# VH-VL binders against NAD kinase (nadK): the designs that were tried, part 13

Target 1, 268 residues: NAD kinase (nadK), of Syntrophomonas wolfei subsp. wolfei (q0aze0)
Amino acid sequence: MKIILVNNRFKENTEKKAQEIAGQLSALNVEVIIDNGLDEPYAGTVDFIMVLGGDGTMLRAARRYGQRAIPVLGVNMGTVGFLSNIEINELAEYLPLILREEYSLEARMMLEVAVFQQQSLLTRVFCLNELLLRSNSPRMLSFALEISGQKLEPYRGDGLIVSTTTGSTAYSLSAGGPIADPQLDAFIVTPVASHIINKRPLVVSPEREISLHLLEEREAIIGIDGQIKMDFGAENRVLIKRAPHPLLMVNLKAKPFFTSIDRSLQRQ
Key: E = the ipSAE of ESMFold2; O = the ipSAE of OpenDDE; V2 = 0.75 times the mean of E and O plus 0.25 times the DockQ between their complexes.

## First folded at step 4 (VH-VL; framework fv_bermekimab)

Design S63 (from Bb2 with light chain N92Y)
Fold by ESMFold2-Fast, scan of step 4:
Structure S63 (fold): chain C 268 residues (1-268), chain A 123 residues (1-123), chain B 107 residues (1-107)
Amino acid sequence: as target 1 above (268 residues)
Amino acid sequence: QVQLVESGGGVVQPGRSLRLSCTASGFTFSSYGMHWVRQAPGKGLEWVAVISYDGSNKYYAESVKGRFTISRDNSKNILFLQMDSLRLEDTAVYYCARSPKYYWGSGRYFDYWGQGTLVTFSS
Amino acid sequence: DIQMTQSPSSVSASVGDRVTITCRASQGISSWLAWYQQKPGKAPKLLIYAASSLQSGVPSRFSGSGSGSDFTLTISSLQPEDFATYYCQQAYSFPYTFGGGTKVEHK
């Protein structure tokens, strides 16, 4: 068996813990690859991905490996989050189940984001939470939104979020979007500080294709999962659709989504 | 054959700035994290900074944090170190270094080094 | 930061001698230690990684051992090209730190 350990070496104790776990797995004759974000994604075949860290580390793992249909386990190392399944102090208890492949999988939809310049594809990325289009200056954006070829009235404001249901509790929530059951597949389209007062969040079929482009030359950026930033201008177009494969999240223990989000909202 | 060639070193005055470059060849530069390591005259090696393969993540030694900026241009296979607010303590030969991908239970070590570029100070 | 203490700072040796260099970490670093050779005016060259794994192309007379906090580099039969300064490096956590070096000199 070959396992990727995904961690963030720039966070306290994550490299030490990755080393300890790698040593434990190697003693059990498991081949371990450690991906701490410094190198390009590992291109070889692997059987399992173990993410050591918070939600941010899971988002990186999803972008790097989520389309390979490989089980991904989130192991929390201290920060409160929604994407981890077990705590680090529980790993020893669950490790035999992992090695025997005795666990269930939960599928989480991902976005496929393609950015074009004229008719040329510039980049294609995948993400678990959202794409954010936003102004990179004090000036508001004027932009066009199309859903499966249907042209909506122009948007004016600071930007727009196209989110998965998993991403409903991330940036989309902060911008006024709904909380969605992550078991549902849907796009959530949430305006950011719209000048058009009646622009509301939209919940649309994951079979729809969403496109965005600027109607005026402005400084704008495309943000992916709050971690990747790309310049976006009037010559650019972005196309968003459901990714070919969902992220396969490992369930070793029950984690109640609704009670977790309800408690989080009480503290806001 | 992997090669790393540093340039940009020289004689500077305290408080000034200097930019070092490292040109890489013989491997897929855009696939690797890259490091800067320095060595003061007559002293040992000191790790300075690292940059991820795509430039999105950077980490610095405490002694240079806030003064040095690591960057890269993957289209030209060049690694940079922008050194601002230079101090006498920054006198050293600066090496560009590559670490192997995915530490397989061995940690991060440096498998290829450049020849180094010297940074010295005058009054 | 993890402090790396290397000893001796210098050793005088003749061709054919067995040379042993030690490295001590201020805390446990498992087997995540590398050894480098550096000649005057030249860049360091990797000899050993993971405490005991010989880098490709490095002669078998070089060997490493140790785990936890105490490590050794051994040159079983010193050759003329081996007169150099040797450094250990902990590969365990940021910031990566090196030993002070051991200079292997002609007797």
Scores: ipSAE 0.523, ipTM 0.768, lowest interface PAE 2.3, mean pLDDT 89

## First folded at step 5 (VH-VL; framework fv_bermekimab)

Design D1 (from Bb2 with heavy chain V50I Y103T; at its last look DockQ between E and O 0.65; V2 from the best seeds 0.00; counts 0 for: pae E 6.3 > 2)
Fold by OpenDDE, look of step 5:
Structure D1 (fold): chain C 268 residues (1-268), chain A 123 residues (1-123), chain B 107 residues (1-107)
Amino acid sequence: as target 1 above (268 residues)
Amino acid sequence: QVQLVESGGGVVQPGRSLRLSCTASGFTFSSYGMHWVRQAPGKGLEWVAIISYDGSNKYYAESVKGRFTISRDNSKNILFLQMDSLRLEDTAVYYCARSPKYTWGSGRYFDYWGQGTLVTFSS
Amino acid sequence: DIQMTQSPSSVSASVGDRVTITCRASQGISSWLAWYQQKPGKAPKLLIYAASSLQSGVPSRFSGSGSGSDFTLTISSLQPEDFATYYCQQANSFPYTFGGGTKVEHK
């Protein structure tokens, strides 16, 4: 068995734990690769991905490895989040099950985001939470939204979020989007500070395609999962589809989503 | 063969700016984290900064934080160190160094070094 | 910051001698310790990483030991090309820090 440990080099506690876990796994004749974010994604074949940390680390792991259809386990390192399945102090208990591959998998839809310059592809990424288009100035943007060839009325506002159901509890929620059951596959299109005060979020079928472009010569940015940023202008287009493969999240322990979100909201 | 070649060093006045470059060859530059390490004349080694493979993460020594900026151009296989508000205590040979990948050393050690470029100050 | 205290600052030795250099960390650094060799006018060269792992291409006469706070670099039989300055480096946490160096010189 070969396992990738994903952590953040800039978080010392996760690095230390990754070392300890790697040692333990090695003692059990498991091959271990440590991905702390400083190097490119590991290109070799692996059987399991263990993410040490919070939601941010999981999002990075999903972008790096989600297209490879590898089981991904979130191990919480004491942060508040929705993407971890077990706590770090529970890992020893569940390690035998992991090694025997005695776990269930939950498929989470990911986005395929393609950014173009005219007809040229600039970048393509898979992400677990959302694509954000927002203004890079205090001025509102005017941009066009098209869903499966249907052109909506132009949007005016600070920006727009296209989120998965997983991402519904992330930035989309802060922008007034609905909370979605993670077992449901759908796009959530949430306006950010729309000129139309009561502009409502859209819930869109995962079978549809979403395209965005600016209607004016203004500077904007594209954000992916709140971690990747790139400039976006009038000559750019973004196409959003359902990723061809979902993220396979390991479910070792039952985690009730709706009670968790309720608790989280009470803390805000 | 892995090769790192620093350039851009020279004599500067205090308060001025200088940009160092490190050109990498013999390996897939875009895959590796990179470091800057400096050494004052006749003194020991001081770690300066680290940058991830894609430039998305950076960290600095406190002595240079807010003044120095590490960056990279992976399309050209070049590592940069922008040094602003230079001080006399910044006098040193500046080395670029590669960090090993993945298990047991990623971002922790320096397995390959350039020959360094000297930064000094005029009186 | 983690301070690295290296000793001795200098050592006089002859070819064939056993040379031992020590490095102490101000706090526990597990096995995240590296040793480098630097010759005059040259860049440092990695010898040992993770306290005891020999870097590829480094002669077997070099060895590292220790864990926690106390570490040792040993040259079992000093060769003419081994006269140089050696540095330890903690790789446990930012900022990375080096020892003061040990100069191995001719007796």
Scores: ipSAE 0.488, ipTM 0.825, lowest interface PAE 1.2, mean pLDDT 94
Fold by ESMFold2, look of step 7:
Structure D1 (fold): chain C 268 residues (1-268), chain A 123 residues (1-123), chain B 107 residues (1-107)
Amino acid sequence: as target 1 above (268 residues)
Amino acid sequence: QVQLVESGGGVVQPGRSLRLSCTASGFTFSSYGMHWVRQAPGKGLEWVAIISYDGSNKYYAESVKGRFTISRDNSKNILFLQMDSLRLEDTAVYYCARSPKYTWGSGRYFDYWGQGTLVTFSS
Amino acid sequence: DIQMTQSPSSVSASVGDRVTITCRASQGISSWLAWYQQKPGKAPKLLIYAASSLQSGVPSRFSGSGSGSDFTLTISSLQPEDFATYYCQQANSFPYTFGGGTKVEHK
């Protein structure tokens, strides 16, 4: 068996544990590929991805590997989050199940984000939580939202979040969006500090196509999962669709999402 | 053959700026993290900076933090070190270096080095 | 910063001699240590990584040992091409730091 072990080289507190785990896996004749964030995603065939760290490390793993239909296990390293399944101190207990492939998979919808400049594709990225459009100046934005060709009344405010259900507990929540069951496929569209008094969050079918563009020249930013930023101006538009493949999250241990919401949010 | 070739060194006045380049060949440059390491004449080695494969993460030695900027152009296979507010203690041969990938050596050990470019000062 | 102290600063040796160089870290660095060889006018060359792992293409007369804070590079039978300066480097924490070097010279 061949796995990718994902951690973050710039978060020193996780390196010692990651080394111990890699040693344990090697002793079980598991071939281990290290992805600490410094190098290009590993392109070779692997059977499993193990993410050591918090939700931020899982988000990076999802963007790098989520379209490859490889099981991904989140292993919590002490900071409570929404994307881990087991704790680091439980890993030895679950390793035999992992090696025998005795686990279930939970599909989590991802976004496909395409950014254009005057009909030219500039970039395409995938994300697990959300796209954020926001002002990059003290001035508010005036922007258009289209859903499957249906033009909504213009937005005016600090920006907009287009989130997955998994991302409903991230920035979307802080901006007033609902908590959604991550097993649902949907877009959640949440205004950020809207000057239009009754712009409400929208829950939208995953089959829809969402388009955003500015209505005035302004300095704006597109943010992806709170980790990638790109400039966005009046010459740009962004197209958001459901990604072709969901993230396949490994489920080894039942995680009671609804009864744990307050504890997870308070610790995060 | 992996090759790293530094350029842009020379004689400069203190307080001025200089940009070093490192041209990479013989490997897929855009898939690797890269480093700068320097060596004052007749002295030991000092690590300077690291940059991730896509340029998104950077870290600097305290002696150069705020004055030096590491960057890369993956389309041209070039690593850069922009050196501002140069001081006499920055006198050194500057090496670019690669670390292995996908192993515990990633970002930690320097498996290939250039031959270096010298930075010195006029009085 | 983790300070790396190498001993000795120089060694006079003959071809065929066993040469031992030591490196001490100011705090524990596990096995995150590398050894480099540098000849005059040349770039350093990686010999040993992870304290004891031999880099590809490096002769087997070179070996490394140690963990924690005390490390050793050994050349089992010195060859004419081994006269050089040797550096250790910790890779445990940023900033990475090097020892002061050990010059191996002709007797």
Scores: ipSAE 0.580, ipTM 0.806, lowest interface PAE 1.9, mean pLDDT 90
ESMFold2, look of step 5: ipSAE 0.565; ipTM 0.795
ESMFold2 (binder alone), look of step 5: mean pLDDT 92; pTM 0.941
ESMFold2 (binder alone), look of step 7: mean pLDDT 91; pTM 0.933
OpenDDE, look of step 7: ipSAE 0.246; ipTM 0.735
ESMFold2, look of step 13: ipSAE 0.052; ipTM 0.598
ESMFold2 (binder alone), look of step 13: mean pLDDT 91; pTM 0.933
OpenDDE, look of step 13: ipSAE 0.104; ipTM 0.681

Design D2 (from D1 with light chain N92Y; at its last look DockQ between E and O 0.62; V2 from the best seeds 0.00; counts 0 for: pae E 4.1 > 2)
Fold by OpenDDE, look of step 5:
Formats: C-alpha cells, structure tokens, sequence
Structure D2 (fold): chain C 268 residues (1-268), chain A 123 residues (1-123), chain B 107 residues (1-107)
C-alpha cells in the first residue's frame, strides 16, 4: 500500500504529526509520500490520501489529487470544519480499517473551472468549494452570467460565487447562499453584494454549464476555494462545469451534517 | 547534474536595494521548494527564506522580514531574492539551496547548493 | 529560536584518525538534524540528514548519531579531502538554525 500524507509545512503541529504518522506507517511496511505543500503534487500512483489539518488543507488536496479518483480521508487537527471525517486522536483506532480498505466512500461533486483569454485556455482547475468573481476595486462590477446558453440579465455588484453543495457552507453561506445537503449535486450561484437588493441565489443542475465574463473594462479577481487568486479582465471568460470525477471522501465515521451546521451557525 | 548559479551580488550602500538571482538547471525546478541561506565573512550559516514550488507560500527569518522578498520564475528556472533597506549586517555570501521533495526532509534541509554570490557594502 | 551549539570549535587531526563532532540543541528536535561539510571558498555540502541518514554519494566513513538534543558526527578514518569546516543544522522548526561550525585541520 502507498499513502500520501497531505499537510501544511508552515503549520508545525500538522507537520510534526505527519512525520509521526509516516514513521508508524513505514513500520507497517506502508510506503509513504509526504505532501506538505512545498513541492509539486506527487505524480506517482497511490492507494490512499490522508489529509492532516483543516478544511483548507482538504481543499488543497482536492485540487491537487481529486481528479485521480483516490480515496481521501480528512483528519481534523483541532480546527472547526466540515471536511474532516475523524479526529487525529481517532486515527490509531481506524488505521487497521484503512489498511484493510474497509471503509465507505462518499462522492462529492467538484467544479471544473476553465479560465480563457479569448480562445486560449489560461488555466483549468478542479476545486471542491467554489469559484469567486470579485471586483478588484471599491466599485461594482458589471458582468454577464450565462447558464447553458441562457443569458441572464447583467449582474451588478461586488461579485458572484459559483459553489458546489460542499461549498455551500463556505463563502457562499457568508454571502447569503443556501445551505445544501452535500449528498446533492448542484451548482449554487450566489451574488456578492448585488446592487439589486435581495437578489436571490440560484440552484442549478450539475448538467448545465455556467459562463461568466465582464461587461466593462475593469479589473477583477478570480478566486478558487479562497486559496488561488488570478487577475481577471474584459478579455477573459470563465467556464464552469461539473468535474468529470467527484472527490472520493473516505467515510470511516458517520458525521451528522445538519447537527454540525446548527452548531457552527451558533458559534458565528 | 543539478546545478545552481547565483548572481547579482556586489558592493552597495546602506539603505539601498539589490536583487539576487539563482539559475537552476539539471532538474525540474518548478517541482521543488527553494531556500536562501547566507554566510557572513568568516562566520557561520544563517537561513534566510523559503518559497514553495509555485511561489504560493513564503517564510522569512526575522532578521530579514519586511525587507527581503523571495520569489521565483518557474518558466525561466530562476529564484530571486529582492533585498531592500540593506544593512551592514546583511554582508554575506548568499546561497540558493534546494530542498528534497516528498520525503521526510521536504523543506527541512538542503541537498544542493549554489556557489554563492557576495554582497558587501561601500565605506 | 532553537540554538545549536557545536563542540569543539576546532580539532587538529591526522589522516587515519577518528574524528568526533558534537552538536547540542537548546531543546528537543527529535531526529531532525543535518550535517554539512564546507571547504574554503566553496558552498556547503550535505552529508547527513535526519540525524543518521547518509546522503547519496557521501562516503561511508561519515556517520551520524543521536536524537533529542545531543547529536554526533563521526569520521571513522579521516582522509585528506575531509579537512574542512562542518556544520550541524536543526531541521525541526522555523527558523532553521546552524551550529557555529567545527574546523577540522591538520595536526
């Protein structure tokens, strides 16, 4: 068996734990690759991905490896989040099940985000939470939204979020989007500070395609999962689709999603 | 063969800026985290900064934080160190160094070094 | 920050001698310790990582031992090309820090 441990080198607690776990796994004749974010994603074949940390680390792991259809386990390191399945202190208990591949998988829809300059592809990424289009100035943006070729009325505001159901509890939620059951596949299109008061979010079929472009000569920013940022201008367009493969999240322990949501909202 | 070649060092006045470069060859530069390490004349080694493979993460020694900026151009296989507000205590040979990847030592030690470039100050 | 203390600062030895250099960390650093060799006017060269792992291409006469706070670099039989300055480096946490160095010179 070959396992990737994903953590953040700049978070010493996760790095230390990654080293300890790597030692333990090696003692069990498991081959271990450590991805602490400093290096390019590992290109070799692996059987399992263990993410040590919080939601941010999981999002990074999803972007790096989600297209490879590898089981991904979130191990929480004491942070509040929705993407971890077990706690670090539970890992020893569940390790035998992991090694025997005795676990369930939950498929989570990912976004395929393609950014173009005219007809040229600038970048293509898969992400678990959302794509954000945001103004790079204090002024509102004007931009066009198309859904499966249907042109909506121009949007005016600070920006727009296109989120998965997984991402519904992330930035989309803060922007007034609905909370979605992660067992559903759907796009959530949430306006960010629209000039139209109470402009409603859209829940869109995963079978549709979403296109965004600016209607004016202004500078904007594309954000992906709150971690990747790139400049976006009038010459650019974004195409968003359902990723061809979902993220395969390991489910070792039942996690009550809706109870967790209530608890989380009370803390905010 | 892995090769790192530093350049851009020279004689500067205090308060001035200098930009160092490190050109990498013999390996896939864009895949590796990189470091700067410096050595004052006749003294020991001091770690300066680290940058991830894609430049998305950076970390600095406290002695240079706010003054130095590490960056990279992966399309050209070049590592940079922008040094602003230079001080006399910044006098040193500056080395670029590679850290191994995917291993337990990823980002922790330096398996390949350049020959260094000297930064000194005029009287 | 973690301080690294090397001893001795210098050692005089002859070819064939066994040379031992020690490094002490101000706190426990597990096995996250590396050793480097530096010759005059040259860049450092990695010898040992993770306290005892020999870097590829390094002669087997070099060995590292220790864990926690106390570490040792040993040259079992000193060769003419081994006269140099050696540095330990903690790889435990940022900022990475080096020992003061040990100069191995001719007796």
Amino acid sequence: as target 1 above (268 residues)
Amino acid sequence: QVQLVESGGGVVQPGRSLRLSCTASGFTFSSYGMHWVRQAPGKGLEWVAIISYDGSNKYYAESVKGRFTISRDNSKNILFLQMDSLRLEDTAVYYCARSPKYTWGSGRYFDYWGQGTLVTFSS
Amino acid sequence: DIQMTQSPSSVSASVGDRVTITCRASQGISSWLAWYQQKPGKAPKLLIYAASSLQSGVPSRFSGSGSGSDFTLTISSLQPEDFATYYCQQAYSFPYTFGGGTKVEHK
Scores: ipSAE 0.406, ipTM 0.793, lowest interface PAE 1.4, mean pLDDT 93
Fold by ESMFold2, look of step 5:
Structure D2 (fold): chain C 268 residues (1-268), chain A 123 residues (1-123), chain B 107 residues (1-107)
Amino acid sequence: as target 1 above (268 residues)
Amino acid sequence: QVQLVESGGGVVQPGRSLRLSCTASGFTFSSYGMHWVRQAPGKGLEWVAIISYDGSNKYYAESVKGRFTISRDNSKNILFLQMDSLRLEDTAVYYCARSPKYTWGSGRYFDYWGQGTLVTFSS
Amino acid sequence: DIQMTQSPSSVSASVGDRVTITCRASQGISSWLAWYQQKPGKAPKLLIYAASSLQSGVPSRFSGSGSGSDFTLTISSLQPEDFATYYCQQAYSFPYTFGGGTKVEHK
């Protein structure tokens, strides 16, 4: 068996713990590939991905590996998050089940994001939480939203978020979007500081195609999962669809979504 | 063969700026994290900075933080170190270095080094 | 920052001698330690990583030992090409730090 052990080299605790876990796995004849964020994603065949850290590390793993139909386990390292399944101190208990593949999988929708310059594809990326279009200057954006070829009235404001249901508790929530059950497949389209009062968040079928472009020349950016940033201008268009494959999240331990988010919201 | 070649060193005045370059060959540069390490004349080694394969993550030694900027151009296989507000204490041979990938050595141990480029100051 | 104290500062030795170099960390660093060899005018060369693992292409006369705070590099039978300066490096946490070096000189 061959696994990828994902962590963040810039977080000392996760690197140290990753070494300990890899030693345990090696003693059980498991081949371990280290992805600490410094190097290009591993391209070879693997059976399982173990993510050590918080939601940010899981987001990177999802972008790197989510389209490969490989089970992904989130292991919490002490930071409260929504994407881990077990705690690091429980790993030894669950390791036999992992090795025997005795676990269930929960599918989580991802976005496929294609950015164009005029008619040329510049890049295609996947994300688990959201795409953000926002102004990169003090001035507002004027932009067009199309949903499956249907042009909505122009938007004006600071930007727009297109989120998955998994991403509904991230930036979308802060911008006034709804909390969504992550087991649903949907886009959540949330305006950011809209200057026209009739622009409400939209919940959109995952079968729709979402297109965005600027109506005026402005300095803007596209953000992906709050971790990737790309310049976006009047010559660009972005196309958003449901990704071909969901992220396959490993479920070893029941983790109720609704009671967890309620506690986090009450912290305020 | 893995090869790292630094350039851009020279004699400068304190407070000025200098940009070092490191040209990589013999490996897929864009798949590796990279480092700068320096050595003052007749002294030991001092780690300076690290950058991820795509340039998205960077970390600096406290002695250079806010003054030095690590960057890379993956299309040209070049690693850079922009050195602003130079001080006499920055006098050193500057090495670019590679770590292994996908192993425990990634970002920790330097398996390949360039020949170094010297930065010194005029009186 | 983790201070690395290397001793001795220099060693006078003859070909065939066993040479032992010590490195002490100011706090526990588990096995996150590397040893480098450097000859005048040349870049450092990695010898040992993870305290005791021999880098590919390094002669077996080099060995590393230790864990926690105290580490040792041993050259079992010194060869003429081994006269050089040796550095330890902690790889436990940023910023990575090096020992002050040990110069191995012929008598």
Scores: ipSAE 0.583, ipTM 0.804, lowest interface PAE 1.9, mean pLDDT 90
ESMFold2 (binder alone), look of step 5: mean pLDDT 92; pTM 0.941
ESMFold2, look of step 10: ipSAE 0.295; ipTM 0.684
ESMFold2 (binder alone), look of step 10: mean pLDDT 92; pTM 0.942
OpenDDE, look of step 10: ipSAE 0.267; ipTM 0.732

Design D3 (from D2 with heavy chain P100L; at its last look DockQ between E and O 0.77; V2 from the best seeds 0.00; counts 0 for: pae O 6.7 > 2)
Fold by ESMFold2, look of step 5:
Structure D3 (fold): chain C 268 residues (1-268), chain A 123 residues (1-123), chain B 107 residues (1-107)
Amino acid sequence: as target 1 above (268 residues)
Amino acid sequence: QVQLVESGGGVVQPGRSLRLSCTASGFTFSSYGMHWVRQAPGKGLEWVAIISYDGSNKYYAESVKGRFTISRDNSKNILFLQMDSLRLEDTAVYYCARSLKYTWGSGRYFDYWGQGTLVTFSS
Amino acid sequence: DIQMTQSPSSVSASVGDRVTITCRASQGISSWLAWYQQKPGKAPKLLIYAASSLQSGVPSRFSGSGSGSDFTLTISSLQPEDFATYYCQQAYSFPYTFGGGTKVEHK
């Protein structure tokens, strides 16, 4: 068995525990590939991905490996989040189940984001939580939103969030979007500080295609999962659709989403 | 055949800026984290900065933080060090170095080094 | 910052001698230590990483040992090409730091 062990090299607390876990796995003849964020994603075939850290590390793993249909387990390193399944101190208890592949999988929708410069594809990225369009100056943006070719009245404000249901508890929530059941596939489109009073969050079929572009020259940013930033200007547009493959999250321990919402969101 | 070639060193005045570059060949540059390491004349080695394979993560030694900027252009296989507000204590040979990959040594050990470029000062 | 103290600062030796160089960290660094060789006018070369693992192409006469805070590089039988300066480096945490160097010179 070959696994990828994902951690954040730049957070000291995860390195020591990651080394300990890798040693335990190696003693069981499991080959371990290290992804600490410094190197490009490992391209070879693996059976399992173990993510050591919080939601931020899981988001990076999802972007790097989410389209490869590999089971991904979130292991919490002390800070409660939405994307971990087990705690680090429980890993020894669950390790036999992991090795015997005795777990279920939960599919989580991802976004496919294509950014264009004029008519040319500039980049394509995948996203687990959200795309953010925002101003990169004190001035508001004026921008157009199209949903499957249907043009909405122009937006004016600080920006816009296009989120998955998984991302509904992230930036979208802070901007006034609904909490969504992560078992649903949908886009959640949430305006950020809209100057237009009648612009409300939209819940949109995952079969739609969402397009954004600026209506006047402004310096803007496209943000992906709060971790990737790209310059965005009047010659750019972005197309958003459901990614070809969902993230396959490992479920070893029951996760009562609805009864735990208040506790999970009470981080200030 | 891994090859790293630094350039851009020279004699400068204090307070000025200088940009070093390191051209990489013989390996897939965009797959590796990269470092700058320097060595003052007659002195030992001092780590300067690291950058991840895609440029998304960077760290600096405290002695250069806020003055130096590491960057990379993966389309041209070039690593850069922008050095602003240069001081006499920055006098050194500057080496670019490659990180090991996919092991616990990723980002920790310098498996290949360039021959270095000298930065020094005049009155 | 983790300070690395290297001793001796120089050693005079002859071909065939066993040479031992020590390196001490100001705090525990587990086995996160490398040794580099540097000849005059040349870039350093990685000899040993993870305290005891030989880099590809490094002769077996080089060995590293130690863990925690005390580390040793040993050259079991010095060869003419081994006259150089040797540096240890901790790889435990940022900022990475080097020892002051040990110059191995011909007697």
Scores: ipSAE 0.108, ipTM 0.616, lowest interface PAE 5.9, mean pLDDT 88
Fold by OpenDDE, look of step 5:
Structure D3 (fold): chain C 268 residues (1-268), chain A 123 residues (1-123), chain B 107 residues (1-107)
Amino acid sequence: as target 1 above (268 residues)
Amino acid sequence: QVQLVESGGGVVQPGRSLRLSCTASGFTFSSYGMHWVRQAPGKGLEWVAIISYDGSNKYYAESVKGRFTISRDNSKNILFLQMDSLRLEDTAVYYCARSLKYTWGSGRYFDYWGQGTLVTFSS
Amino acid sequence: DIQMTQSPSSVSASVGDRVTITCRASQGISSWLAWYQQKPGKAPKLLIYAASSLQSGVPSRFSGSGSGSDFTLTISSLQPEDFATYYCQQAYSFPYTFGGGTKVEHK
């Protein structure tokens, strides 16, 4: 068996734990690769991905490895989030099940985000939470939204979020989007500070395609999962589709989503 | 064969700026985190800065923070160190170094080094 | 910052001798330690990483041991090409820091 440990180099506690776990796994004749984000994603074949940390680390792992159809386990290390399945102190208990591959998988839809300059593809990424288009100035943007070729009325506002159901509890929620059952596949299109008061979010079929482009010569940015940023101008367009493969999240322990989200909302 | 070649060193006046370059060859440069490490004449080694493979993460020694900027151009296989507000204590041979990849401490160890470029000051 | 203290600062030895260099960290650093060799006018060379892992291409006469705060580099049988300065480096946390170095000289 070959396992990738994903952590954050800049979080010392996760680094220490990664080393400890790597030693334990090695003693069990498991091959271990440590990915702390400083190097390019490991290109070799692996059987399992263990993410040490919070939601941010999981999002990074999803972007780096999610398209490879590898089981991904979130191991929480004391942070509040929705993407971890077990706590670090529970790992020893569940390790035998992991090694015997006695676990269930939950498929989570990911986004395929393609950014173009005219007809040229600049970048393509897969992400678990959302794509954000926002103004890079204090002024509102005017931009066009198309869904499966249907042109909506121009949007005016600070920006727009296209989120998965997984991402519904992330930035989309802060922007007034609905909370979605993670067992559903759908796009959630949430306006960010729309000029139209009470502009409603859209829930869109995963079978559709979403495109965005600016209607004016303004400076904007594209954000992916709150971690990747790139400049976005009038010459650019973004196309969003359902990723061809979902993220395969390991489910070792049942987590009550709705009670958890209710509790989280009360804390905010 | 992995090769790192530093350039841009020379004699400068205090308060001036200097930009060092490190040209990489023999490996996929864009796949590796990179470091700068310096060594004052007759002294030991001092770690200066790190940059991740895609440039998204950077960290600096306190002695150079706010004055030095590490960057990279992966399309050209070049690592840079922009040094501003140079001080006499910055006198050193500056090495670029590649991170040992993945296993047991990615970004923590330096498996390949350049031959260094010397930065000194005029009196 | 984590301070690394090497001992001795210099050692005189002959070819064939067993040479031992120690490195102590000001705090626990688990196994996040490397050893480097540097010859005059040359760049450092990685010998050992993760306290005891031998870098590819390095002769087996080099070995590293230790964990926590005390570490040792051993050259089982010194060769003519081994006369150099050796440095330990903690890789536990930023900023990375090096020991003061140990010069292995010809007796």
Scores: ipSAE 0.017, ipTM 0.541, lowest interface PAE 6.7, mean pLDDT 91
ESMFold2 (binder alone), look of step 5: mean pLDDT 92; pTM 0.941

